# VH-VL binders against Mediator of RNA polymerase II transcription subunit 18 (MED18), part 12

Target 1, 219 residues: Mediator of RNA polymerase II transcription subunit 18 (MED18), of Arabidopsis thaliana (Mouse-ear cress) (q9sjz6)
Amino acid sequence: MSMECVVQGIIETQHVEALEILLQGLCGVQRERLRVHELCLRSGPNLGVVSSEVRLLCDLDQPEPTWTVKHVGGAMRGAGADQISVLVRNMIESKVSKNALRMFYALGYKLDHELLKVGFAFHFQRTAHISVSVSSVNKMPKVHAIDEAVPVTPGMQIVDVTAPATSENYSEVAAAVSSFCEFLAPLVHLSKPSISTGVVPTAAAAAASLMSDGGGTTL
Key: E = the ipSAE of ESMFold2; O = the ipSAE of OpenDDE; V2 = 0.75 times the mean of E and O plus 0.25 times the DockQ between their complexes.

## First folded at step 2 (VH-VL)

Design f3 (framework fv_roconkibart; at its last look DockQ between E and O 0.02; V2 from the best seeds 0.00; counts 0 for: pae E 5.1 > 2, placed apart)
Fold by ESMFold2-Fast, scan of step 2:
Structure f3 (fold): chain C 219 residues (1-219), chain A 120 residues (1-120), chain B 112 residues (1-112)
Amino acid sequence: as target 1 above (219 residues)
Amino acid sequence: QVQLVQSGAEVKKPGASVKVSCKASGYTFTSYAMNWMRQAPGQGLEWMGWINTNTGNPTYADKFQGRVTFTLDTSISTAYMELSRLRSDDTAVYYCARDSYEFWSGFDYWGQGTLVTVSS
Amino acid sequence: DVVMTQSPLSLPVTLGQPASISCRSSQSLVYSEGNTYLHWYLQKPGQSPQLLIYKVSNRDSGVPDRFSGSGSGTDFTLKISRVEAEDVGVYYCMQGTHWPYTFGQGTKLEIK
C-alpha cells in the first residue's frame, strides 16, 4: 500500500488566472486538461465498524476513457503526524473495467456521491512528483448525467496538491509539498484537509461541504 | 531565435511506416508542449495530438489512436511522430508546432512541414 | 468533436479595404476558469501557418494593429481594418477548449 501527501485550498474563479500566471513562472510546467467523472463509494455497516472509501475515476479526455479505482485508507495519526502541515494517508490506485462498480455493489458498498471535476493540472518533478489541480466541482442532477452537471459552488474552485509517497520517504515528500505551498501562498492558502473521527473524507467532498456551509455561516 | 526544423520529404508505399523528426532550438525544449498537425493537399488543418515534453506523456486524437506514436529525445531537443500502416489518404504535409508561453493560447512557432506521399 | 465553421470560404478584397471573417463553434469555447480558447492562424502561400490572434482578441507578437479579433461563446470574428498585399493567404480559426483540438475549413483571402 502506497501513501500520498495532500493539501487542499479554495480559490475564486476570478483569481484562477493569477494562479496560472504564477505557475507559468516555473520551469518545465505544462498545463494538462482535467475532466474527471468521480464515483465515491462507502462501505456499509456489514463491512466493519469504520466506513471505508473507494473512488472510481474516469478520465473523460482520453480517446478511450479508462477507469481507475482509488482506495483511501486512514490518515496518519499521532504526535508526529499532528505536527505535519500536510495530510499523509494510505492510498492504492489500480486500473479497472467499468464492471468494477457492480462488484463493489455486490460487496456491500453504496454510492455516496457523484462528481464531475473540470479544470487543469500541472506536474512537477522535484524532490517528489507533485501534482497541482485546479478544478470546478460539479454535481449531477441524476446518476451518470454528466452533460447536465452543475457547479456545487458557483464562482469557486478547488486547488488540490498531491504527491505519492512511501512509508520510507513520506516525511521528505511532505516537506517538499509544504515548501511548494509556501510558493503558492500569495494567491491561495493551502492547508491540511480536516480529519473526521472514524471517517476518511475526500478532498472534493470536504471542500464542497466547507464552501456550502461557509457561505451560510455567520461569525 | 526560436526554430523548429523538420526532417525531409518521404515517399512510402501503402502499409509502410514513416517517422518524422522535429528539432527545436532557441528555447528550453522541456518547457513547452509540442503538437502535431497534418494538411492533405488542398485541404485544411487536422490536429493529431500533443506531447508533454517535460513528462514525455503523449495524447492522441481518436482518429490516429493505435497508428501514431509521439516520442522525444530531450538530449538533442527533438520530437518524433511515427505513423504506421500508411494509406494513400495519409498523403499530407505534417507539421510540428510549439504551444505558446501562455498555456493553451495557440501554437506560436511551427516547423516548415514534411511532405509524406503514400503511393503504390 | 467540436465543429468549427468559417464564413466566407473565399474572400476577394480590394487593397486598402476592410475584410471580415466569421467563425462559429458547435459548442461553447469557454473553459471552467472563464478563458475562451479560440485562436486565428494565417497560412501564406507556400508557408507554414502562423499565429495571428490567441484567446479571441490578443494579437501575437509582431502582428500588426490592423488585425483584431472579437466574439464570445460560439460566435467569433477576425477583422482586418485595411488589407495589405502581405495579408494574402488562408485564414483558419482553431478551438483549444475541447479535446480534440479542431480547425475551421479555412478562408482564402485574395486581392482583386
Scores: ipSAE 0.552, ipTM 0.795, lowest interface PAE 2.1, mean pLDDT 84
Fold by OpenDDE, look of step 3:
Structure f3 (fold): chain C 219 residues (1-219), chain A 120 residues (1-120), chain B 112 residues (1-112)
Amino acid sequence: as target 1 above (219 residues)
Amino acid sequence: QVQLVQSGAEVKKPGASVKVSCKASGYTFTSYAMNWMRQAPGQGLEWMGWINTNTGNPTYADKFQGRVTFTLDTSISTAYMELSRLRSDDTAVYYCARDSYEFWSGFDYWGQGTLVTVSS
Amino acid sequence: DVVMTQSPLSLPVTLGQPASISCRSSQSLVYSEGNTYLHWYLQKPGQSPQLLIYKVSNRDSGVPDRFSGSGSGTDFTLKISRVEAEDVGVYYCMQGTHWPYTFGQGTKLEIK
């Protein structure tokens, strides 16, 4: 079973350069540009009783935009899961056509929200394949209006630490991610996305909280 | 201008069926889901279900499962709601309302309503 | 099903005065990552319902700024800063977070 380990945090924009330097040293790889249009979809009642989140991600920094679908399952439950500082959840990822959104609409999904993430990422291999992204979160004033995106978290950026895992190795991967996150702790406030103490919102949560105050023109 | 125009009032006997139409105009019909609600006289609103206008796939509230049928004629941008085995407590104004696939922003446009009276 | 409870059910108001309607849900209406699908409708006498507020606090197009929505989790409020004659009707809250969608009982606003 395909899984992922996730830790998320926030960093002040003024410290992002320091984090980049740190990550460059820790990862030993070059940063990659990050420009992703993320769509979070909600299933209708006919798509089963299992609550799952579908995310469509478009990498806008490619010559030809590529779309990826992520099926995000529920968090691992149990005492062991609650004690670790890393979120472990089921996740399936696959590349999809540019028409994937329409397909999902046809299947009965609706768009819950969309975000534009802009920043950089590091991908490196240690005991696990760890990806670290640092990005500003932006909202669109109109549906899919990525060119008109505006920051929802001015002065702050979101840090995502992720690693793919399986049912067999998630403990090792989680440990690796946790250990890595300790190096980032001086610069980044990190937490489990699902159990944020309110101090570290998810990018989407932060956006949602701010969108409620801003008159988004619904088309 | 976006408009949803419903069929006229109906009077039916218990046990009969009624079919209400909702014709959409002023927008791309298949870009919005169609929902159905009803309102009994002097009462509140009740959601009955919705239909995917792209696939014709309906979803019904449990209360109406097996008794209501949503259908489409996309060629004329029209949605239909058929309620069978009518009883007196089905007397209500029935509404169609659209909802965007791209945002969960409520029902922004409603039909004018169709009164269905079920009486012996 | 999620039960939506409005209060008051009857709201007599003097023209020019503020009004407030409460809506409570039996379950949290917070969906994924903070989105809350609580909407407000107004049904004027002899008319179809019309959308006023979507997602707790967003005014629909053409809705006057005297209308405002607030709240979180299970408690929500619709406020009218200065009631006008055209505001007469029945107000409904609706949750769109859980299936099936459910409405409040309605609050009838009348002019004293």
Scores: ipSAE 0.054, ipTM 0.683, lowest interface PAE 2.4, mean pLDDT 89
Fold by ESMFold2, look of step 3:
Structure f3 (fold): chain C 219 residues (1-219), chain A 120 residues (1-120), chain B 112 residues (1-112)
Amino acid sequence: as target 1 above (219 residues)
Amino acid sequence: QVQLVQSGAEVKKPGASVKVSCKASGYTFTSYAMNWMRQAPGQGLEWMGWINTNTGNPTYADKFQGRVTFTLDTSISTAYMELSRLRSDDTAVYYCARDSYEFWSGFDYWGQGTLVTVSS
Amino acid sequence: DVVMTQSPLSLPVTLGQPASISCRSSQSLVYSEGNTYLHWYLQKPGQSPQLLIYKVSNRDSGVPDRFSGSGSGTDFTLKISRVEAEDVGVYYCMQGTHWPYTFGQGTKLEIK
């Protein structure tokens, strides 16, 4: 079965450039631009005893917008979940057509919320396939009005670290993600989603050091 | 390969305390939570709680809150369960069991059990 | 607390014949799609429990394929296609979906 490992943190916008330089330096990987319209759908009680989350993702950084569906299952619970420092959950992701939204509505799903995420991502393969995204998260005052999007947390950006996993290897993937997070610790603290992840107290000093050591081109 | 070895049987008086050890081998101790169960004579199994072996933070079932304490000595890969203010209905075999990453909220390896007899 | 009810509580079986054990929970054990935390353990005479089946239908490593599990929601079944002498003992179902974790009262399997 398909799973993912997830950690999340926040960073002040003024330190995002330093984080980008750090990520570029870790493996020389070219960054990707990120502009994604995300629609979060939730099932009602008529679709079973347990609510499920479906996210429809529209990649706006393409000549023709492309759609994917991400079905988010239950997160690991109990002693095992407490024992590890990353969130582990069932998840499946597939390419879909633009008609998927109408299909989920017909199945009884309701729109819970929508977001516009704008920023950048890095993807690399080490002991696991790790994706890092750094983005501003924006909400729309009117349904689907992406041109009118407003930042949810001005002055801060969200750092997401994810890695795909299976029921057979997720403990190894979780360890790889935890080890990777140590490289980012000078600038951002990464934890399971919904745990306190405040700004690193010495982030300004760490950013200045990184910019001085590796910064040839300013800004 | 994976093995959990518990301390030997004990006889206690009502009002006393007992401390049961569980020594782990064959795996990285701090990577797996440790659960505790008991089985009274002629009865089924009862879950008592678990301890995070990396942080040392315990979680107790409500009925044992205030009477049970889980601790660790990670230098020797050992978990401990202490039950205080013993009464005769605490007579049981006590088990440690490793929490499984693979199937969540379940136990893949068990200790051999420790009989605790509470008798006047 | 979630009550787990097993039937039968005593199960005498002729060697080589099939056996079936029922387990019913007082609440649904579905945590999320694909995550129903219902497990089966066997406690052989004089031994600690050992895992047989996890998450309804998955056999643990080293468990013979004559053991199988099925069910959904609140009703679950453990089947042994051909009972062997080494299968004697007490079988427990256990739920890990709700706090506290709870076990069924046990089914004692014995040879006639």
Scores: ipSAE 0.183, ipTM 0.658, lowest interface PAE 5.1, mean pLDDT 85
ESMFold2 (binder alone), look of step 3: mean pLDDT 94; pTM 0.953

Design f4 (framework fv_roconkibart)
Fold by ESMFold2-Fast, scan of step 2:
Structure f4 (fold): chain C 219 residues (1-219), chain A 119 residues (1-119), chain B 112 residues (1-112)
Amino acid sequence: as target 1 above (219 residues)
Amino acid sequence: QVQLVQSGAEVKKPGASVKVSCKASGYTFTSYAMNWMRQAPGQGLEWMGWINTNTGNPTYADKFQGRVTFTLDTSISTAYMELSRLRSDDTAVYYCARELDYYYGMDVWGQGTLVTVSS
Amino acid sequence: DVVMTQSPLSLPVTLGQPASISCRSSQSLVYSEGNTYLHWYLQKPGQSPQLLIYKVSNRDSGVPDRFSGSGSGTDFTLKISRVEAEDVGVYYCMQGTHWPYTFGQGTKLEIK
């Protein structure tokens, strides 16, 4: 069973370069480009068996665009007290053919929304394989008009920290992610993607919500 | 003190393959990606691709996809570029170069390896 | 692919005089908000290319201050305020914003 540990934060665009320099300075990390077209699909109103949301991710920074389907489940329960700062959830991620979108349309799915994420990612390994992505979240004014994309929250970017886990090791992976957050604390505050009780919604919080598995629901 | 030292010149026949090495020193090999470029005689520079030295994942420019392979031997801080099914128009100086720290470019270049493909 | 166009392709210059090289990209080179990955390289006769300017206007370590870069979006310029004999070679602009990385065709600077 595949799972992932996730924390998320918001950073002002003017501070992104400082964060990038900090990440580049860590042992065992390399920068990769991030340019991903994300399509969020929902089952049609006439389907009763399938009600879940499916995300199709197209990596536009490859010679042949690579396609990935990602289905994210609910948060795990019964996590230890020390892991409360990290979201642990079920996740299925699979590489698929370029015809995946057409296949889901044939199955009755409809495009709910689409986003273009542009930025960079770093990967490093210690107790866990941890990925850090920093990206602007952009919306197209016209369907699939990639070249006309504009930021959802101008002047702000999303920081995502993720690490794959299994049902057997999610506790130690979550601890590793939590420890890693301490290294980034001076530049970015990382927390669970969900808005906590008492937090007043902001444009940044709305953007963070769009980056989470709950994106696309009416506020 | 950062240096990239490439293997010596090669002469190959059409249809053969060539493997060029690039040995790094003076820095942590796995902290920077390695780029590969070529330059035909009297022509400009052409990017062939890069390899992430930490993960081993290569990215190839479309023109070379299927003919080029990037590999690593991290124990000796060496990157390799193998080009197969050589044609006369593959005659060029081949360069390795270290990724420009977080800026998507190259900062330190190897001295180049001349590969001549002739019948 | 992003096409990088340099002008002039041949630049004869008198020692001590200024020189200017233009580079135009077929697409905007602004990547993640605030960053433009446009770099300049010099290839001296018989040598490998060397980095001169990175991210439009930043001089690499050891590069004399007579070299300067400027520009934005799709139009960029490399200037040499006072050309010296050691500046002879082919100058290349390069973009890293879009895959694949692409180079201009090169500008050959020669002393008259």
Scores: ipSAE 0.022, ipTM 0.603, lowest interface PAE 7.8, mean pLDDT 81

Design f5 (framework fv_roconkibart)
Fold by ESMFold2-Fast, scan of step 2:
Formats: sequence, C-alpha cells, structure tokens
Structure f5 (fold): chain C 219 residues (1-219), chain A 121 residues (1-121), chain B 112 residues (1-112)
Amino acid sequence: as target 1 above (219 residues)
Amino acid sequence: QVQLVQSGAEVKKPGASVKVSCKASGYTFTSYAMNWMRQAPGQGLEWMGWINTNTGNPTYADKFQGRVTFTLDTSISTAYMELSRLRSDDTAVYYCARDTYYEFLSGFDYWGQGTLVTVSS
Amino acid sequence: DVVMTQSPLSLPVTLGQPASISCRSSQSLVYSEGNTYLHWYLQKPGQSPQLLIYKVSNRDSGVPDRFSGSGSGTDFTLKISRVEAEDVGVYYCMQGTHWPYTFGQGTKLEIK
C-alpha cells in the first residue's frame, strides 16, 4: 500500500532565491530543474457525484519527454489524523507511454484542466525521502499550448513538500516532514492542504486557496 | 494549421443515400471527437450526432436514428456521414465540426466548409 | 433536451451603435465542476459558423474586444459595443453542458 505525506505553502517570487540558497546548503542534496506539463483527468461526465482524479505528468526537461500517471486517493481521517500537521493520503504512481492520454479518453475520462509547473526541486534522504519543489503554476490559454502559458498567481510560487510512505511507517515519515517544515519556517509557512471527500485538490486550486486571504486572484 | 475539408455538393433523388466526407489535418485526429450538423436553406443549425474518433463509437440524435451512419478511416484522418432513404426535406448544408469534449471547451472550435445536399425529383 | 431561446431573432442596428443579444436556457448550464459551457458562434453570409465567445465570456483568438459575453446559470448576453459592417451575420448561442448539444434559433444582425 503506497501513501504520501504532503504539506504546501506559498512564497513570494522575490524570496525564492533565499529559499533556494537555504535548500542548497543542506548536505546530500542536488538541485534539479522542474518543467512539468500536468493533465488532470476526471472520470466521464460528472453526474453530481464527487469525481476521482487521475493526473498525467510529462517531464519536459528530458531530451525525450517522459510520462507518469498519478492516482491520488483518500486522505487519512479521524481524531488521530486531525492531530497530525501533515496530510497523509493514498497515492499510486506509474510510468506510462505517451499513449496514456488516449487510453484514458477511451476509458471515458475527460480533461478537467492542464498546468505547466516551472521551477526547481531538491531531494533529501534521511528517515524519509523528502522532495521539495518550488514552482510557478501556469495555465495555458489553449489546450497543450505550453509556449503560451501564463502564471495562475503572478508574483507567487507554490512550495510542495512530499515524501512517500507506507501504512507501517507513515507516522515516522510525517514526523520527518513536520521537522523539515520547522527548518523552512523562517522563509515559508507550510501547512496541511485542505481536502474534500473524494476530491483531490489541484496545484492551481491549492495556489488560489492559499492566496485567498492575502488578496490573491481567481483562476 | 487545423483544417476540416468536406466533399463536394451532391444532388440526389428521393430514396437514394448520400455519403459526405470530412478530412482533418493539422492535429491528431483521434484526440478530438467529430460532430455533424445540418442547416436547411434559411433555417438554423441542427445537431445530428457525434462520433468518438478514438473508439469509433457513434451517437445519433433521435430524429436520425436508423437513417444516419457515422464512420471513420483513421489512416487518412477522415470522418464520414451517410444518410439513407433521402427525402426532399433533407435538402441542407451538412457540416462536420471538431468537438473539444475531451478538453476545456466542450464545443466546436473548427468547422468544415459545408456540403450542400439537394434532394429533388 | 435543453431548449435555447434567443431574442431578438432580427436585430437591425445603425453602424457605430451598440447591439445586444439575449440567450436563455431551459435549465442551468453550470456543469458539476463549476464551468458554464455556453458559447457564441457567428455565421457570416455564405460561410460556416465560427467560434466567437466560449464559456460565457472568453473571446476566441482574433475576436475584437468590442465583443463581450456575460451571464450565469440560464441567462446570457452577447454585446457588441460598436457595430461594424463586418459584424453582419447570424449569431447563435449553443450549450455544451448537457447531451445532446443544442443551439438557439439564431439572431440575424443587419445594418439599417
């Protein structure tokens, strides 16, 4: 059973360089470029029932673009879960061919939205494998028009911290992520993303939600 | 450049059948559904149905069920609409149009130039 | 089926003056995810319909900013701030929220 621990935050573009320097200062890390085209699919026509999301991720930083499918499931619920400062949810990720989009269309899935994420990532290996990405979230005015992408929230970037976990070790992984959040607290405030039963929040929706109290814009 | 190019005008007698083609270019044919519409002289637009270009499965409007057939030839990126047992009131301009139901629009972003079908004795 | 009703059906307008077309649907066009799939098409004499406005208020590429769309739920409006000669044609609203897709009757815009 695969799970992941997730926290998110926002950072002003002017402070991104300071965060990058902080992350580079940690031992055993390497900076990598991030340029990912993300397609969010929903199952068939929506009949007023909460839909499951399938995300297709294309890594555009490779010489030949590679595709990954990500299925995100329900979050851990209950009194014990409410005491954890980190979101713990089911997650399955698999490499797929470039024909995956066609296959999901054949299964009755519909494109909900698409995004281009541009930035950088760092990976840390301790008790958990922690991934930190800092990216601008961009939308396309026409489907697949990645060269025309424009920021969802100009002047702001999203910070995603994720770590893979299992049903046996999620509490320890969550603690590791929480500790890492304390290390970044002076530059960015990371928190558990808001969730709806059966609905997986998108990066664009998360960015908009995080900006709502700060006078952000709608998508 | 996205283009939908339809076959030329047809004149048919009542009781005959007509087959109109729609050749797509400038995009991946199987990534978008194809819709068919018609417009009688001086009248509005009427939706006839659509075909899923990825699966080949057609859906027909109730009015045309049993008389119309939608087919594909994916090797040449072409969709076909065949209407049988023609009546004089089938005289119309027939259009194909690209459906974005698998994308954000859920509508028609590109249309063919139209094919005039005249049914007369 | 969703019935789309346009008014007026005939719209004579003086060059340079504003024009407004209404479109009403028999049921809400808001899809479950919150998007409203109402589009406006223009058919110029002797030509195929062309997309003008999509999802209520978004201008298609190359469409002048004198065209604007607005509305919500079941009541929608297309406005032209200053009518030009090239705007002559039949305007159709169309809904893509519910199967089958349906069109309004069309509004013929003519210069006086």
Scores: ipSAE 0.000, ipTM 0.409, lowest interface PAE 19.1, mean pLDDT 79

Design f6 (framework fv_roconkibart)
Fold by ESMFold2-Fast, scan of step 2:
Structure f6 (fold): chain C 219 residues (1-219), chain A 118 residues (1-118), chain B 112 residues (1-112)
Amino acid sequence: as target 1 above (219 residues)
Amino acid sequence: QVQLVQSGAEVKKPGASVKVSCKASGYTFTSYAMNWMRQAPGQGLEWMGWINTNTGNPTYADKFQGRVTFTLDTSISTAYMELSRLRSDDTAVYYCARGKYYSWFDPWGQGTLVTVSS
Amino acid sequence: DVVMTQSPLSLPVTLGQPASISCRSSQSLVYSEGNTYLHWYLQKPGQSPQLLIYKVSNRDSGVPDRFSGSGSGTDFTLKISRVEAEDVGVYYCMQGTHWPYTFGQGTKLEIK
């Protein structure tokens, strides 16, 4: 199993263009559109006493939609993890068929929530493979009603910075992500997401945590 | 190349305080936690706590809370452990060690013998 | 606090023979994300402890492959496939799952 390094921030919509220009200026840049339908599924008691979370990500920007399953672990507080300004967690990611949702339902998973993320992403290959996404996070009034999606936090967008890592190189990857965040600091403040048990906070929860002035580190 | 170098041995009277230093080299000081342990003569290892070298925030084991203070001087990549109100049963070798993400320690300092005697 | 119990406390071995050390915890060392934070250290005479094995079974860089760790939950084992003279010292298991971090009482490995 692999790991990822993660930081998040929020940016006002009016400052997004400036951030995009800054990101365009970096060498080794790969830009892409982002339009992703994200479903968060939770296991029932039949799959264990402790709930597990699985996220299904549907890339709607391809000629035919493609699906990815992602399972993330929680971060450990006090095991040296708090020393790093970047969240480091276990992660499993795999491409799946369009029938994946039906298969997970058959296994006893239930839909917890769903989101539509719309924006852009950049990929940087340096010391580490760093991905930066800037997106509006939108919720649907009805299950799978993507055309009716409305912003969770109007006027603000979420900035996600992620990089894959291993148990051998997570420290070097985290340092690379941290250095990259300092480059973006004039436009957006990126910090460690709230500690969770396999769950990434919602955009609203992330915005609230960042606004609470946690000194660049969330719970 | 990656190493921790501690200050030299100390002999103290009961009731005094001792301050041990731990100087890091060969890595980015603020990227790793610094942990403190001690070992009484002929006894096992005991964890005292750790300090976040990026924020300066210390965490102490309950047994030492109120008597121990962890501090940093990041300009010289050095961590400090001060233990006050010394008693004879504080006689031990004190170690600093670099903390990795999942709580294992590597490297360790060479140790500082603190002897508390009347 | 989590109590770590090692056995045996004294382990006399003949050079070239295998050695095995047991470590048991008073509660499960599996953390919520599924990792088990049990680590093994060796303290050679007159030296600082050095890391041997982290997260149950992972050898630290430079540690010979004759050392192996295994176990799950509350019961863990460190094995040396063939003991060499430089392996003499006190072996400690440590748990980093629960605060405060705790060590076993140590196992002294000696050559007969």
Scores: ipSAE 0.000, ipTM 0.468, lowest interface PAE 15.3, mean pLDDT 80

Design f7 (framework fv_roconkibart)
Fold by ESMFold2-Fast, scan of step 2:
Structure f7 (fold): chain C 219 residues (1-219), chain A 123 residues (1-123), chain B 112 residues (1-112)
Amino acid sequence: as target 1 above (219 residues)
Amino acid sequence: QVQLVQSGAEVKKPGASVKVSCKASGYTFTSYAMNWMRQAPGQGLEWMGWINTNTGNPTYADKFQGRVTFTLDTSISTAYMELSRLRSDDTAVYYCARDSEYDFWSGYAFDIWGQGTLVTVSS
Amino acid sequence: DVVMTQSPLSLPVTLGQPASISCRSSQSLVYSEGNTYLHWYLQKPGQSPQLLIYKVSNRDSGVPDRFSGSGSGTDFTLKISRVEAEDVGVYYCMQGTHWPYTFGQGTKLEIK
């Protein structure tokens, strides 16, 4: 069972350069361009008694696109889990063919929404493999109209910190992520996502929650 | 100053291997992919493959698959191209080149090129 | 593989006159997102290639206004409004839409 540890924050676009310089100063720094078309699918009414969410991610930074399917489960719950300052959740991720969307449509899934994320990512090898991405989240006015994408939250960018974990090491990985958050605290405040009731947060919903009302435990 | 500097000319016998280096300076090495091209004397440009400098994963054109190996030494911002089982028709100038820095969307163009390395294969 | 065909292969031109180079691809170069990854390079005698135009019509930094690119789909053109001595060399078109990346055979521009 694959798991991941996640924290998120928001940074003003004018401060992104300072964050990038700080990240470049760390040992083991690697920088990647980030341009990802994200399609969020929901299961149809006749596919079980509960809806499930699946995300199809297309890396547009390559001439030949690569596709990934990512299914994220609900957050770890309970008194013990609530003491962890980092979101810990089950995750299934695998590479798929360009036929993936057709396959999910055939299985009864429907397109819920789509986003374009544009920015950069850094990867660090510390106690755990930590990835930090800084990106604008953009919506399309028409399905697949990538060239017409507009920011969901103009002037703001999302900072995502993630690290893969297992059932055996998630506590150790969560601690490493928490430590990394403290390092970035002068420029960006990273926290456990506020939407964490067993409903999978979307990038747009997370941005709206963080920007408008401080969120609740429902989505 | 953004620059790619390649190793010097090589003369090899058929059946030998050659390793060409490409040292980057003036930019963050791992932020841009590195491409390799060659040009036989009096001929056009031929793309050999690409390496992701962040992940280290290479992709080779089918013609060179099995004979060429791309590697990195990120501690010194250097990419390497090794071509084995050399033939006389491998005589060419070999170039490294960086993916463009103009906007994320201007990628797949090569804005900075090395000076080239002449590899001569003769008996 | 996508085949890139340039014409003419040899282009003798008088100083100050315009020049035009054609590039045709065997397949559409429009990527699924709508961008067209067609680029032009100049290789001056004894030098490495240098980028002139990226994504059909965008000039690289420092490239003079006399160079312009146009086209769509499979047919592309590079134009020089008035040729200067420093423009001598071999011009290559390249596609970055389909793996593997491929170049045209080159057009040698020389002063007559």
Scores: ipSAE 0.000, ipTM 0.431, lowest interface PAE 16.6, mean pLDDT 79

